# Designs tried in a protein design chat: VHH binders against q9y6x5. Part 113

Target 1, 379 residues: q9y6x5
Amino acid sequence: LPPKLLLVSFDGFRADYLKNYEFPHLQNFIKEGVLVEHVKNVFITKTFPNHYSIVTGLYEESHGIVANSMYDAVTKKHFSDSNDKDPFWWNEAVPIWVTNQLQENRSSAAAMWPGTDVPIHDTISSYFMNYNSSVSFEERLNNITMWLNNSNPPVTFATLYWEEPDASGHKYGPEDKENMSRVLKKIDDLIGDLVQRLKMLGLWENLNVIITSDHGMTQCSQDRLINLDSCIDHSYYTLIDLSPVAAILPKINRTEVYNKLKNCSPHMNVYLKEDIPNRFYYQHNDRIQPIILVADEGWTIVLNESSQKLGDHGYDNSLPSMHPFLAAHGPAFHKGYKHSTINIVDIYPMMCHILGLKPHPNNGTFGHTKCLLVDQWCI

## First folded at step 3 (VHH)

Design u20 (framework vhh_surovatamig_d1)
Fold by OpenDDE, second read of step 4:
Order: C-alpha cells, then sequence, then structure tokens
Structure u20 (fold): chain B 379 residues (1-379), chain A 121 residues (1-121)
C-alpha cells in the first residue's frame, strides 16, 4: 500500500502550552510517536503564510503568500482571508497536495487548509471542503477519514484544519489560564476523537499523522499600543496590513513617509523594503510593500482605535511565543522520541520523503528531521 | 438554541435616521463579539460593524464611518446600530451576527433573519 499522510493543524497552538497545560490524548499520541518541542516558523508569523510554508517548504518571499492581507500594485488585486480564491496569489509555488495528486494512482483531500479550495496550477484537491468556520471538527474529521478510507484513486495525502486555539487566544489572551485551560482541553478531546476515529476505521497503524500548528500567541494589552495617526497623516499612505507587522504603501515620497514613521515608537522597528533583515527572508517579493513596521512583542499597531484582541501573533519568528510544536505518529516515525527544534520549512521535505514524492526546490533541510524517521540514520 | 432577532428596519428618506436592535438568546452574550452585516439587492453579504464583547472597541466599514454607531447592552443581551445620514446605497437587509475569529479573520457563526432598511426619496 502506498504511504498515507494526514497533516493536521490546530491554528495558533503555542509550543509551551504543552508544558503549562494537560493534554492526556495528545501526550498519548506523542508517547507512541515523536515530538518536536519548538518549530521555528516563518516571518511574518501569520496563518496563511505559515500554512503555505508548511506545504511548500518555502519562505514567504518565495511562495508569495506574504501576509493574510496583500496588495499587488500592478494588477491592483487584493488578497484577504475573505478574498483568497484567486489562483494569482497561490501560483508562485506548488503545494504538496498538487504534487501528490499529479502522481499516478494518488489523490489528495483537504478539510479547510488554506489554499486547498483554490485551483493552483490548474489543479484542485480531488476532495475538499470549502472553508466554513461553522462546520464542526467532527464533520471535517468524518469527511477526511472517509476519503482516506474509501477513495479511488486512493487519498494518500490529506489536510485537516481547525481554528482553535487561535481564535480563543485572540479573544482571551494566552495568559488567561482559566479560559485557555478550557479551550485547550477541548482541543485535546478533539485529538482523542481523531485517534479514536482512526482506530475504529483501522487506519491508525498504517496512517502517518502529523499534528502541528502555524504559530503561537502573545499577550497584548491596551497599555501597549502604537498609534500611527500620531506620527503620520492617513492620507499619505495606504495600509495594506496593520498589526503587528504593518505593510505601508506610500502615497507620497517613500522617504518622507519613512521619516515620519521611523521614530514613531521605541517599540516598533521601521524598515524600508531593502533594509528588512535578511534573517526574515522577507524581501524578495513584489507583494511586500515599500515600508514595513514591526511591533515589539506584545505591542499592537493601531489607527486611532483600541485593540480588539487580547492576544496576537505575527511578530518576530525568533520569539518563543510565536513558535508552534509538531507531533507525529505512524509507520514512518519513531516511538517515544523527542526533538528540540526544527524549522517549519523542514516539514515539507520530510512529508515528501514519507510519501515518496520528489520535492520541488524548497528552503527546508531534510537532515533536520532525520532523527524523527525510522528509515533514516540519526547521529 | 442560539437566536438572534433583528428589528427596527423600515423606509426612510435620504438623510434620515434609523436605529436597529437585535435581541440575543441561547448563549452567553457577553462572551462574544457582535456584528452587523448587510446584503443589498443583487449584492453579496457585506460586513458593516463589529463591537467587542465588552463594548470597549468598535470597528466599521469605511462607507459608514461617522454615520453609523454600533453599541450593545450586555445586561439586556441586545445589540444596536444607530444609522444616521442614511443614503440610498445603505438600502439592504441588515443582519445581526455573532462574531468570532477564524484564520485571523472575523467570522460570523450565527445570524438573525434580518431587517430590511430601504432608503428612498
Amino acid sequence: as target 1 above (379 residues)
Amino acid sequence: EVQLVESGGGLVQPGGSLRLSCAASGFTFDDYGMSWVRQAPGKGLEWVATIKWSGSSTDYVDSVKGRFTISRDNAKKSLYLQMNSLRAEDTAVYYCARSDYGRDTLYFDYRGQGTLVTVSS
């Protein structure tokens, strides 16, 4: 039987939640598999960019999904999470489900993973659900497992996406132990449901399952706001993306806009596009605006308004609060092995290896995940 | 069962005012952000305004800024939309919606039946 892989994302699952809360089902999953304690994600640490990095192995500047909100000056097109269906935005890379599906006797399935309901390179997942936040995890799980079990050609790669604990993290803030405990317990129960479903269908022993996330969450406060209106008139620029990394499109001379913003706050770094730090790998794409503002951890950029969120993400990807985890189980993985760190782009070549796919050029390093795999040497 | 019931819609002249109300039941009202959305004839659903669970923060679509005000009374489990300086382009069915965030985006998991607002001379 061809190898099968299910990739599951719980949005906004900060790595240290595993240390601070109880996860009996996830811990059992880990005990019988592997754990990467920290995954260094890509800058900016937002949902669409990082989910696409997981399935392409590319930095944001390379795969072209550089934010949840984007603007292309040439075509004057806009991208947002409510307007993400144009293949124009996705076609700068080839996600793994497309690669998989183009193989003989293979198909892909998806439950609301970013980009899976869009034809990319004229290919859309054979089985997919249009994104709808109102659809239960159970329904998503049932569809995914049905496709994994009964499809022809067989589904060999599937994705499953869930919005928590991100939504709750934004609402309550990650430091709210009472509310987050409740939310995270529900997540653990969902993992229990996943495992039980797979066992009931006889998939558990043969299916490779990766449980991961795209980013963490940091605590925000109304006492930590950066008001751009205090520094520059709104008529002088267009805001493409706001916080914690603002994308600025000047309507006047770029230098003048930059000069008005560069000293706006001691808790915000202002970069011309060409001066963005190399470590971010966030420069070489036309979709990155001429000026970006990067708020310090826990600070929120606003336009003369109060913050709606008690938690947020998108900050420097070197911050531990922005890091998710990765757990995995299946015939490809060791049992009871823990690893300290990998890069999020390393997941792609690993998945390609598991599935026997030739990876597209990517920024991942297969060597970083060898210790997780039973068929590899780990020194 | 989650229920949202809108009221207050009607026919008004351009420049007129209306106040919409929404009565919420079946959930803990002050645990959720609330929003107004609208659908004009022949158009898709459009977000209008959102208010945080505590009422401490509000947000508006640009076309209604300065004219519309969203507010709530958590004790009464009610959401309001004060609409001033109404324009013909504001004509739509207005829906009360329970709001939350998914994929870092504001979403609406429940909506009411809607109330029709018609702005015409």
Scores: ipSAE 0.078, ipTM 0.407, lowest interface PAE 3.8, mean pLDDT 93
Fold by ESMFold2-Fast, scan of step 3:
Structure u20 (fold): chain B 379 residues (1-379), chain A 121 residues (1-121)
Amino acid sequence: as target 1 above (379 residues)
Amino acid sequence: EVQLVESGGGLVQPGGSLRLSCAASGFTFDDYGMSWVRQAPGKGLEWVATIKWSGSSTDYVDSVKGRFTISRDNAKKSLYLQMNSLRAEDTAVYYCARSDYGRDTLYFDYRGQGTLVTVSS
């Protein structure tokens, strides 16, 4: 029986929610599995970039999904939440579901993980759902578990994506204890449903399950706004992405635009592309715009002070508020083990090891995740 | 070809009520979420309310909760905003918008020409 892996993402699940709220179902999962308390994600700390980094083991500059909103000057193509289906954007890397199908005579299954409804290098998961926010967690789970029982060829890698707690984190902010408590309790109940469904179907004991997320969430405020309109006129640039990392395409000389922006706010760093800090690994891709603005934690970049978000992400990946966690259970994982921190790019080579796949060249380090695995010596 | 046409705006006294309507054409209305967004004089666009494609869930900006109700009639391809207990700060051009929840953001791909609501004594 080949090893099987289900990778589950709850979008925007900040690591310290685990310390501030009760998760009885998730705690039972962790008690018999492993917990990584912080996962250091890639910059920028956004949904599409980090979901693709999890499944490729690459920094954004290498896999090409460098933001939730992108522009390509040569083709005039735009990428966004509402326009993410063009393979052009995804073809700079090979995600694990593609490798799984190409290296072994095996199938992959997907319930709405970013990129899984797009053919990448002419390959799509054998079983998948087109993205639709209206489809319930239960329906996604029912499809995934049905497909995991398909034996010809066997589904050995499956993904499951859920939009919460990100949507509520944006709406209420992570410090709204009343609303976030309600949302996080519902997520814990969904984790309980997941475990119960896998047990009822006889999948639980032989399936490796990873529960993780792409980023955290930080509290924003109408008192912490950066108004770009006060610094520079709209006629000087095209705005590719706004907040908290603004991507600026100059319509005039780049240095002139930079000079108008560089002293605009004490709560925003302005970088020419070549001056972006090396620690971000956010420079070597044509989709990264000539000028990048990075707001300080909790500050929102606005046009005409029109922001309605009480929570946001995208900030510096060194910030603990931007970090998700990783929990895992199954025959590959130790029981009752806690680990402090891994890099989000380390998840890919670990998953390749569990599935017996040869990883594509990547930025992860297998050694960082060895202590989680029963078949490895921890060093 | 997508068209959204708002109506129902006008001048109203503080504390009064108005019902805005939006007629949609050129797309399968019941496949999309719909929203109301507004622009007060000299200010940017502010999201007001969203309703799911089925009508099963609604969401509102805090300043209008309990006062405004968003609704839709899929058979008539129409969106509505019932506005009660109107305040001077509700003065704005109100736009009907086709919307959906992506993974990270609520987005608007089409917007009507707007209908002006003025709340003044």
Scores: ipSAE 0.244, ipTM 0.599, lowest interface PAE 2.6, mean pLDDT 91

Design u21 (framework vhh_surovatamig_d1)
Fold by ESMFold2-Fast, scan of step 3:
Structure u21 (fold): chain B 379 residues (1-379), chain A 122 residues (1-122)
Amino acid sequence: as target 1 above (379 residues)
Amino acid sequence: EVQLVESGGGLVQPGGSLRLSCAASGFSFSDYWMSWVRQAPGKGLEWVATISQSGSEKDYVDSVKGRFTISRDNAKKSLYLQMNSLRAEDTAVYYCASGEYIRDSGYSFDYRGQGTLVTVSS
C-alpha cells in the first residue's frame, strides 16, 4: 500500500557519457520516465560526501562527511575509506532510511550505499549488506528485490550502489573511448537486468526507481602534476587529504604555511578556511582543515612522485565534467519528461515527498524537482 | 612472504595459442579478486582480464574478448589465462596481480609477479 522507492547509484557516471555512448536499456527506462541531464553535486566532488548529500539533502559542511579522508580537530579522530564504520562521522545528519524507519513503522534495505552499514543515531538500515567490493551486482540486486517483496514491516526505501564506471574511469580516463565503451555497455546491460528482474517479480509497475550518480570524471595526465614538496617541507604540516583537493593541517603558524603554498603552482588555488568561496558551501565544519588546496581540472597534486591515475574527480562542482545525471521511472514520475539541471541536495526532499515523510531541515528546494512529479503543478 | 609466479610464456606464431599460469603463495588466494595485466614494449601497463573470488564474475579488455579466457583454481591457488588466436599486438610481458576495487582509488593491485614474456611473431 505505501509508496516504495529504489535508489540506485552507479559511481562516477559522468552526465555527458549519455550523449557520447549508446544506452539502449537506459533509453527505454527514460522513455517512460524522466531524465535530469545534469545534477550539480556538492563540493568536494567525491564519493562519500555526495552519496551522503543525496540521502540527507545537506551540503558537506552541514552533514559532516566533508571528504573521503578526514580529521576532526575537536575530537582528534581520523577517518578514511578503510575506517568508515565509526558512527561519530555520520551522526551530524539524519539520512532518509533512518527517517523512513522512525516516522512510519517502515523498513529500509541497502546494498552497499555509503553509510547504510553504520548505526546512525542508534538506527541502522533494517536490511543491509556490509560493504564488500567483491559482491556482484546480481547478488546485490537479488537481496534488494527479496527484501522489497518479503518484509514486515514493508521495505519502502531501498538503496543499491555499484562501483562502476568510477573504477574504470580512474584507471583508463574518460577519454579512452575503447575501454569506456566496454565498461558503459556493461552498465547498460546491468540496468536491463535490473528492469527485467523487477518486471519478473511483479515490482515494476508500483515501484519508483531512481538511477543516479555522485559525480563525473575528468582526464588526468603525467604532464599535469603539482608537486607539493617543491614548495613546502613535510615537517611543516600534516596532510589529511591529497588530491585534487588537499587538506592541510599546519604544525607551525597557519599564516607561515599559507605563505609557503599560495604561489606554489599556477594550477591550484590555496585558501585559508575563512576564504573558501561561499559558493562551495564548504567552510562551517570542524572537519574542514585550516588550509585547503584546490587543483584545476585535470591536475593531480603529488608528493615528489608520479601518479598512475588517468581519470579523477573531486574538482570544482561548477565543472560539467563533475556532474552526474538522474533518471527516474515509476508511479510518482511523469513519462517522457526531460529536465535540464537540479542540485544534488534537491533529491532528498523529492524522495521524502514520494515516500510521504517529513523531511529534516535541508539545503534542497522542493520546487526544483516538482516538475518531475505527476502530483505536482509545474509552470 | 607473498609470491606470484607466472609461467607459460614463449614465442608463438600468429594464430597460435598459449596458456599462462600463476602460482600464488603467502596470502589467502581465494579471498582476492585476481587479474592479468600486460606491458608491451614501449607502452604502459594495460589491464587484460579480471576474475572474482569464486570465479563467477569475469571481465576482459575489448581487444581480447572471445580470444582469451581467465580462470582460477582456488584449491591449487592458481590463476590461468588461456590465449587463443594470438596476434602480433598481444606481444607483451604478462603479469599476475591480486586486485580489489577501493572506493575513489580505482583498481588496486596489492601484489604482482615478475612476469612472463609472450612474443607473437612469424
Scores: ipSAE 0.008, ipTM 0.359, lowest interface PAE 9.0, mean pLDDT 90

Design u22 (framework vhh_surovatamig_d1)
Fold by ESMFold2-Fast, scan of step 3:
Structure u22 (fold): chain B 379 residues (1-379), chain A 121 residues (1-121)
Amino acid sequence: as target 1 above (379 residues)
Amino acid sequence: EVQLVESGGGLVQPGGSLRLSCAASGFTFSRYAMSWVRQAPGKGLEWVATISYSGSDKDYVDSVKGRFTISRDNAKKSLYLQMNSLRAEDTAVYYCAKPEYGWETSYFDYRGQGTLVTVSS
């Protein structure tokens, strides 16, 4: 039987939640598998960019999904979470499900993931669900397990995406123990349902399962707002993305716009594109706008209005609050092993190794994940 | 203060048409993508359509593609949804929504009071 892998994402699952809340089902999964306590994601720490980095092993400047909202000045195309179906945006990289289908006579399946309902390099996931937030976790689980068990050629790579705890993290903030405890308990129960379903169907012993996330969450406040309209008149620029990383397209001289913004708030950094710190790996792509504003952790950029969000993400990727975790179980993985930190781009070459695929050139380092794997020597 | 006011709902026969309007105030309308979302009786919120801030890009849920058209008038600060070939399953309260930037289509800020659309004989 060829190796099989199910990649599960719980959007916005901050690594520190594991220390502050109880997860009996996830802890049983980890006891028989592996845990990476922190995953250092890519900048910006947003959903679409980091989900695409997981499946390509590339920094955002290299795979081209540089934000959840993007603008291309040449084609006049706009990208958003509601306008994401144009292959133009996704074609700067080759995600793992495409490689899986092209290198061997194997199938891929997607109970949702950013990009899986888009043909990328003329290849769409063999089985997929169009993105729809109204579809229950149970329906996604029913479809993915059916495809894993009843497909020819066999499904060897599968994804399962869930919107929580991100939606509740935004609504309540990560410091709301009562509401977050309820939400995280429900997620732990869903993990229990997943494991039980795989056991019932005879899939559990031969399937590699990765549970991870794209980013964390930090507490925001009405006391920590940056009013962009107090910095610069809206007639001077087109706003491509707002918070906590604002993407500014000047309508006048770029230097003039930069000077109006540069010292407006002590709680944001203002960068000309060429001055963006190298450590972000966020510079070499035409979709990155001429001026980028980066708010300090917990600060929200607004347009002369209040924000109802009590939690947010997108901040500096060096911040522990922005880090997710990774847990894994299956024949490829050790049992009861804990690892401190990997980079999110390291997940892709590890997954290629498990599936026996030749990875496309990528920014990950296989050596960072080898201690998780039974067929590797870890010094 | 951000305000969104929907209008244009009503009772219509299957195969009929309605045009919904949303009047926006309290923010710079021309800088935001705008969406229509709906909630059918006994169901959750369903995203219906989005239009970019410039009006150049439009996206729709599959069940309404070819039947519904989203449009905007930035000078009038108004959002529209032209609904043709209406079906019983289109019966819902329709909301005008200003999303936050990013992936959170299930989290819409400043949605209005809503306008009821009932498709029946």
Scores: ipSAE 0.012, ipTM 0.388, lowest interface PAE 8.9, mean pLDDT 90

Design u23 (framework vhh_surovatamig_d1)
Fold by ESMFold2-Fast, scan of step 3:
Structure u23 (fold): chain B 379 residues (1-379), chain A 121 residues (1-121)
Amino acid sequence: as target 1 above (379 residues)
Amino acid sequence: EVQLVESGGGLVQPGGSLRLSCAASGFTFDDYGMSWVRQAPGKGLEWVATIKWSGSSTDYVDSVKGRFTISRDNAKKSLYLQMNSLRAEDTAVYYCAKDFYGEARTHFDYRGQGTLVTVSS
């Protein structure tokens, strides 16, 4: 029988939460599996870009999902309007569920992972749920486990997305220990429910399970705002994305817009597209705008208004506050092994190896994840 | 270009009722869950209610359960919030929001300009 893999994402689960809060169910999972303490995500450290990087192994400039709000200068299309299910946005890469369905007689299942409700290269996940935040974790888990047990051709790759602790991280901020303690305890209980359900259905011993996240969270404040309206008039540009990375499309000469912005605040960097640091791998795509503003950690870019976010992400991917973790359990993984750091793009080639799939060209390095796997030599 | 236009707010006595409306455009309304969120003066955003794209399931914050009812009309691309037994603590600007992978509650693009509800004698 082919190997099976369930990939679970808890949106916005900062790596340091593991050190500052108690997770009895997650710790039991880790004890009999592996833990990667920090996953270095891709820039910009946002939900859609990083979720697509996990399943493609590509930097954002290569897979084309460069932000949660986008404009394509060549086609003049806008993302985050009626076009957000347009395959155009997703077709610059091949996600693992497409490869899984096309290389062998296998099915994929998805409970709301970004992109799984979109036909990509004329292929949609064999079983999927349209995104809806009101659908409980239990309903998502019930569907995934039903599909894993009762499908022909067999479901060998399944994904499960949950929007916490990101929503609460934004609302309360990651430094609100009282509220975050309650939220994170609830997540740990959901992990317990997941493990129990897999054991009851006889899936636990033969299923590979990865629990990870797309990014972390940092504390924001009404005292740390950058008001763009104090620097430049709205008539000079179109705003494609705002905070903490602003995407600016000039309506006048690009150099004139740049000059108005470059000295606006000591708490943001202003880049012409060609001057964006190479280490970001955030330059070569038509959806990356002519001018990008990058706020310093904890600073929020606003348009003459107060921010409603007490926590945010999207910041420099070198910041530990932006890093998630990865935990895994199953026949492919060692038991009781702890690893320091991998890159988020390394997850894709590791998953392809576990499933016996030939990966598409990608930016991950399989060698970085070898020590996690029982069928590989470490070093 | 996602646009959400709220209406129906106003001044109401404690124990009274109001019905809020939201007109949606710029996206396929029938494909998305919708939410109501509110902001009281000097406070952060609070999620109030969510409804599935089909209208088949709803969820509410505990403080409004049994008093508020969220509904939608997919043919009219409209979202509603029926608010009964209003309390002073319900005083807030109410925003209509589109679900977007957890960002809808805080992302400015997915909230309208809001409608003010004041519960006072």
Scores: ipSAE 0.007, ipTM 0.323, lowest interface PAE 9.2, mean pLDDT 88

Design u24 (framework vhh_8h5u_2)
Fold by ESMFold2-Fast, scan of step 3:
Structure u24 (fold): chain B 379 residues (1-379), chain A 121 residues (1-121)
Amino acid sequence: as target 1 above (379 residues)
Amino acid sequence: EVQVVESGGGLVQPGGSLRLSCAASGSIFSGSINAMGWYRQAPGNQHERVAIITSGGSTNYPDSVKGRFTISRDNAKNTGYLQMNSLKSEDTAVYYCAAYWGESRTPYDYWGQGTQVTVSS
């Protein structure tokens, strides 16, 4: 019986939501499994970068997905939502589904996880769905469970991605208890549906399931805006990414642009690329621009415009508001164990261990997740 | 300020055609327009999604309009279109455009004021 793993992401699921709202289905899952209360994600705390870090075990400067909007200074290519399918952007790392398919005779399945509908090193998931936000959670789950039960060679690694609670977190803000309670209850019901579907299909007892997220969410306001136009004219630079981490490509002398920006706002840090704090691991890649602006938590960078955004993420990865959680259940995991914190890059080597795969070189530390696993001693 | 403005609604006879336009303009957000969609609401009925299109061109339609309605967009103009053919009296509704702004996988939505479509002889 080969080991099997289903990796599920609920985008933007802030760890602190677990303290402030009821999750009866998730709590039943955790009671017979493990909970990591905080996962320290990578900088910048955005969707594409962190989802790729989970499946590669690498910092963003190493895997090359350094933002949701990117410019590569060497090739002069642009990355955006509408052109995310060029393998060039994804080829700086080897994600776990590629490793899974290239080692032994195994298949991978994917429902919408970032990068899974792109051939990476000429390898695409054996079974996958092209990204489409209108496809229901139930349809994604139905396809994943069919592929887990009816594939030869066997599907041993499967991924499932869902856009909430991030979409509602942006719209309402994480402090809107009425709207967030409604959204989070729906997510808990989806977790209940997931467990019930796996039990009905005879998959539950032999499947390892990880439920996690890429980042958290913080409250924003129209009273917390940084107007970049008040500090520097657009003719001096090209804007590659705006908020809350602005990526600036100077059109004139870099030092001149830096000097105009460095004292612009008390609520924004301005870095030359070589001065970006080492703790971010956000420096050594051609897709990281010469000047990076980092807004303080809850502040939004704008260009002489208002923002309707009530929640956002992308901020400093040391902020607890940016942290997701990890819950897991299955034959590889202890029952009823609670752990305080791991790094998001630690998930990859743990998953490789569960699947019996040799991990590619990565920034994770297997020792950080040992206490979650039944076949390991933790000291 | 983000504005989403619908146009092209009106009165048409059964079997006729209308083309709705949706123009999105205003505030810069982290990211770009990820998707545009059309929704409708008739008196006494719930909101129904009639079309969605992603920036990459993927589309989805419910069975009630599939084959009759076509959604398209002009990314350079931030404008979406709904071509409605073979209109029926049950297509009578206020039609709303939604533009999904922000990050790739988790956009948040901006809605227009709605435009009335009436299918009657």
Scores: ipSAE 0.016, ipTM 0.369, lowest interface PAE 5.6, mean pLDDT 89

Design u25 (framework vhh_8h5u_2)
Fold by ESMFold2-Fast, scan of step 3:
Structure u25 (fold): chain B 379 residues (1-379), chain A 122 residues (1-122)
Amino acid sequence: as target 1 above (379 residues)
Amino acid sequence: EVQVVESGGGLVQPGGSLRLSCAASGFTVSSGSNYMGWYRQAPGNQHERVAIIYSGGSTNYPDSVKGRFTISRDNAKNTGYLQMNSLKSEDTAVYYCARDYLGEIWTSFDYWGQGTQVTVSS
């Protein structure tokens, strides 16, 4: 029987939440599986970019989902949310569910993972749910487990996406221990429900399960605002994305816009596209704008207004606050093993190995995840 | 500080028209973060986006309202609008306006106003 994998994402699950809150169900999962304490995500540290990097193994400049809000200067198209289902945005890479369906006589299933309700290279997930935030975790789990047990050709790759703790992280901020404690306890209970459902259905012993996230969260404040209107008039540029990474499309000379912005705030770095740090791997794509502003951790870029967000992400991917974790359990994984750090792009080639798929060219390094796997040499 | 006041809702028969208004304070409807949109929720149903206008002025609509609804904005008045024509019973909902918050519309923004009730009854 071919190997099976369920990939689960809890959006915005900052790695150090594991050290500061109690997770009895997740800790039981880890005890008989593996934990990667920090996953170094890709820049920018936002939802759609990092979710697509997990399933393609590519930096954002290579897979083309370079932000949650994008503009393509060549085609003049705009992308702004999960309901923007134009395949144009997703076609610069081949996600693992497409590879799974095309290389083998196998099916894929998806409950809300970004991109799975879009035909990519004319291939859509065999079973999927159109994105709808009102659908419960329980309904998503019911559909995924039904498809894992009752599909022909068999579902060998399944994904499950949940919006928390990201939504609450934005609303309350990660330093609100009272509210975050309640949110994270509920997530741990959902993990308990997941494990019990898989056991009840006879799936647990033979299914590989990865629980991960796309990014972390940092505390924001009304005392840490960068008012862009104090530095430059709206007539000089079109704003493609605002905070904490602003994407600026000049309406006048690029150098003139750059000069108005470069000394705007000591808490923001201003880059011409060619000057964006190489370590970000965020330069070689038409959807990356001519000028990028990068706010320091916890600072919010605004347009003569207050911010409602008490927590945010999108910041420098070297910041530990931006890092998620990865936990995994199943026949492919060691039991009780802890690993310090992998890159988020390393998840894709590891998943391809588990499923027996030939990976498309990618930025991940299989060697970084070897110690997690029972069939690999790790000395 | 950041506030919106939605208005223009009411009771209409199928085939009728309404124009909704969104008066904004504490943010700019013309340049916001990336776009502004109109969203609706009927009792027992999910939230759905019904119109969006991008920073460059292009617009997007779901198939359920495409050709019937038109989104626009008046920069001088700092006001957004939704023109609704050929209204159907399924358009009955509370309508909200919102600015995109860092492009994460489905996870990252709250409705700032009370919304405006639209009821289409035959």
Scores: ipSAE 0.000, ipTM 0.335, lowest interface PAE 12.2, mean pLDDT 87

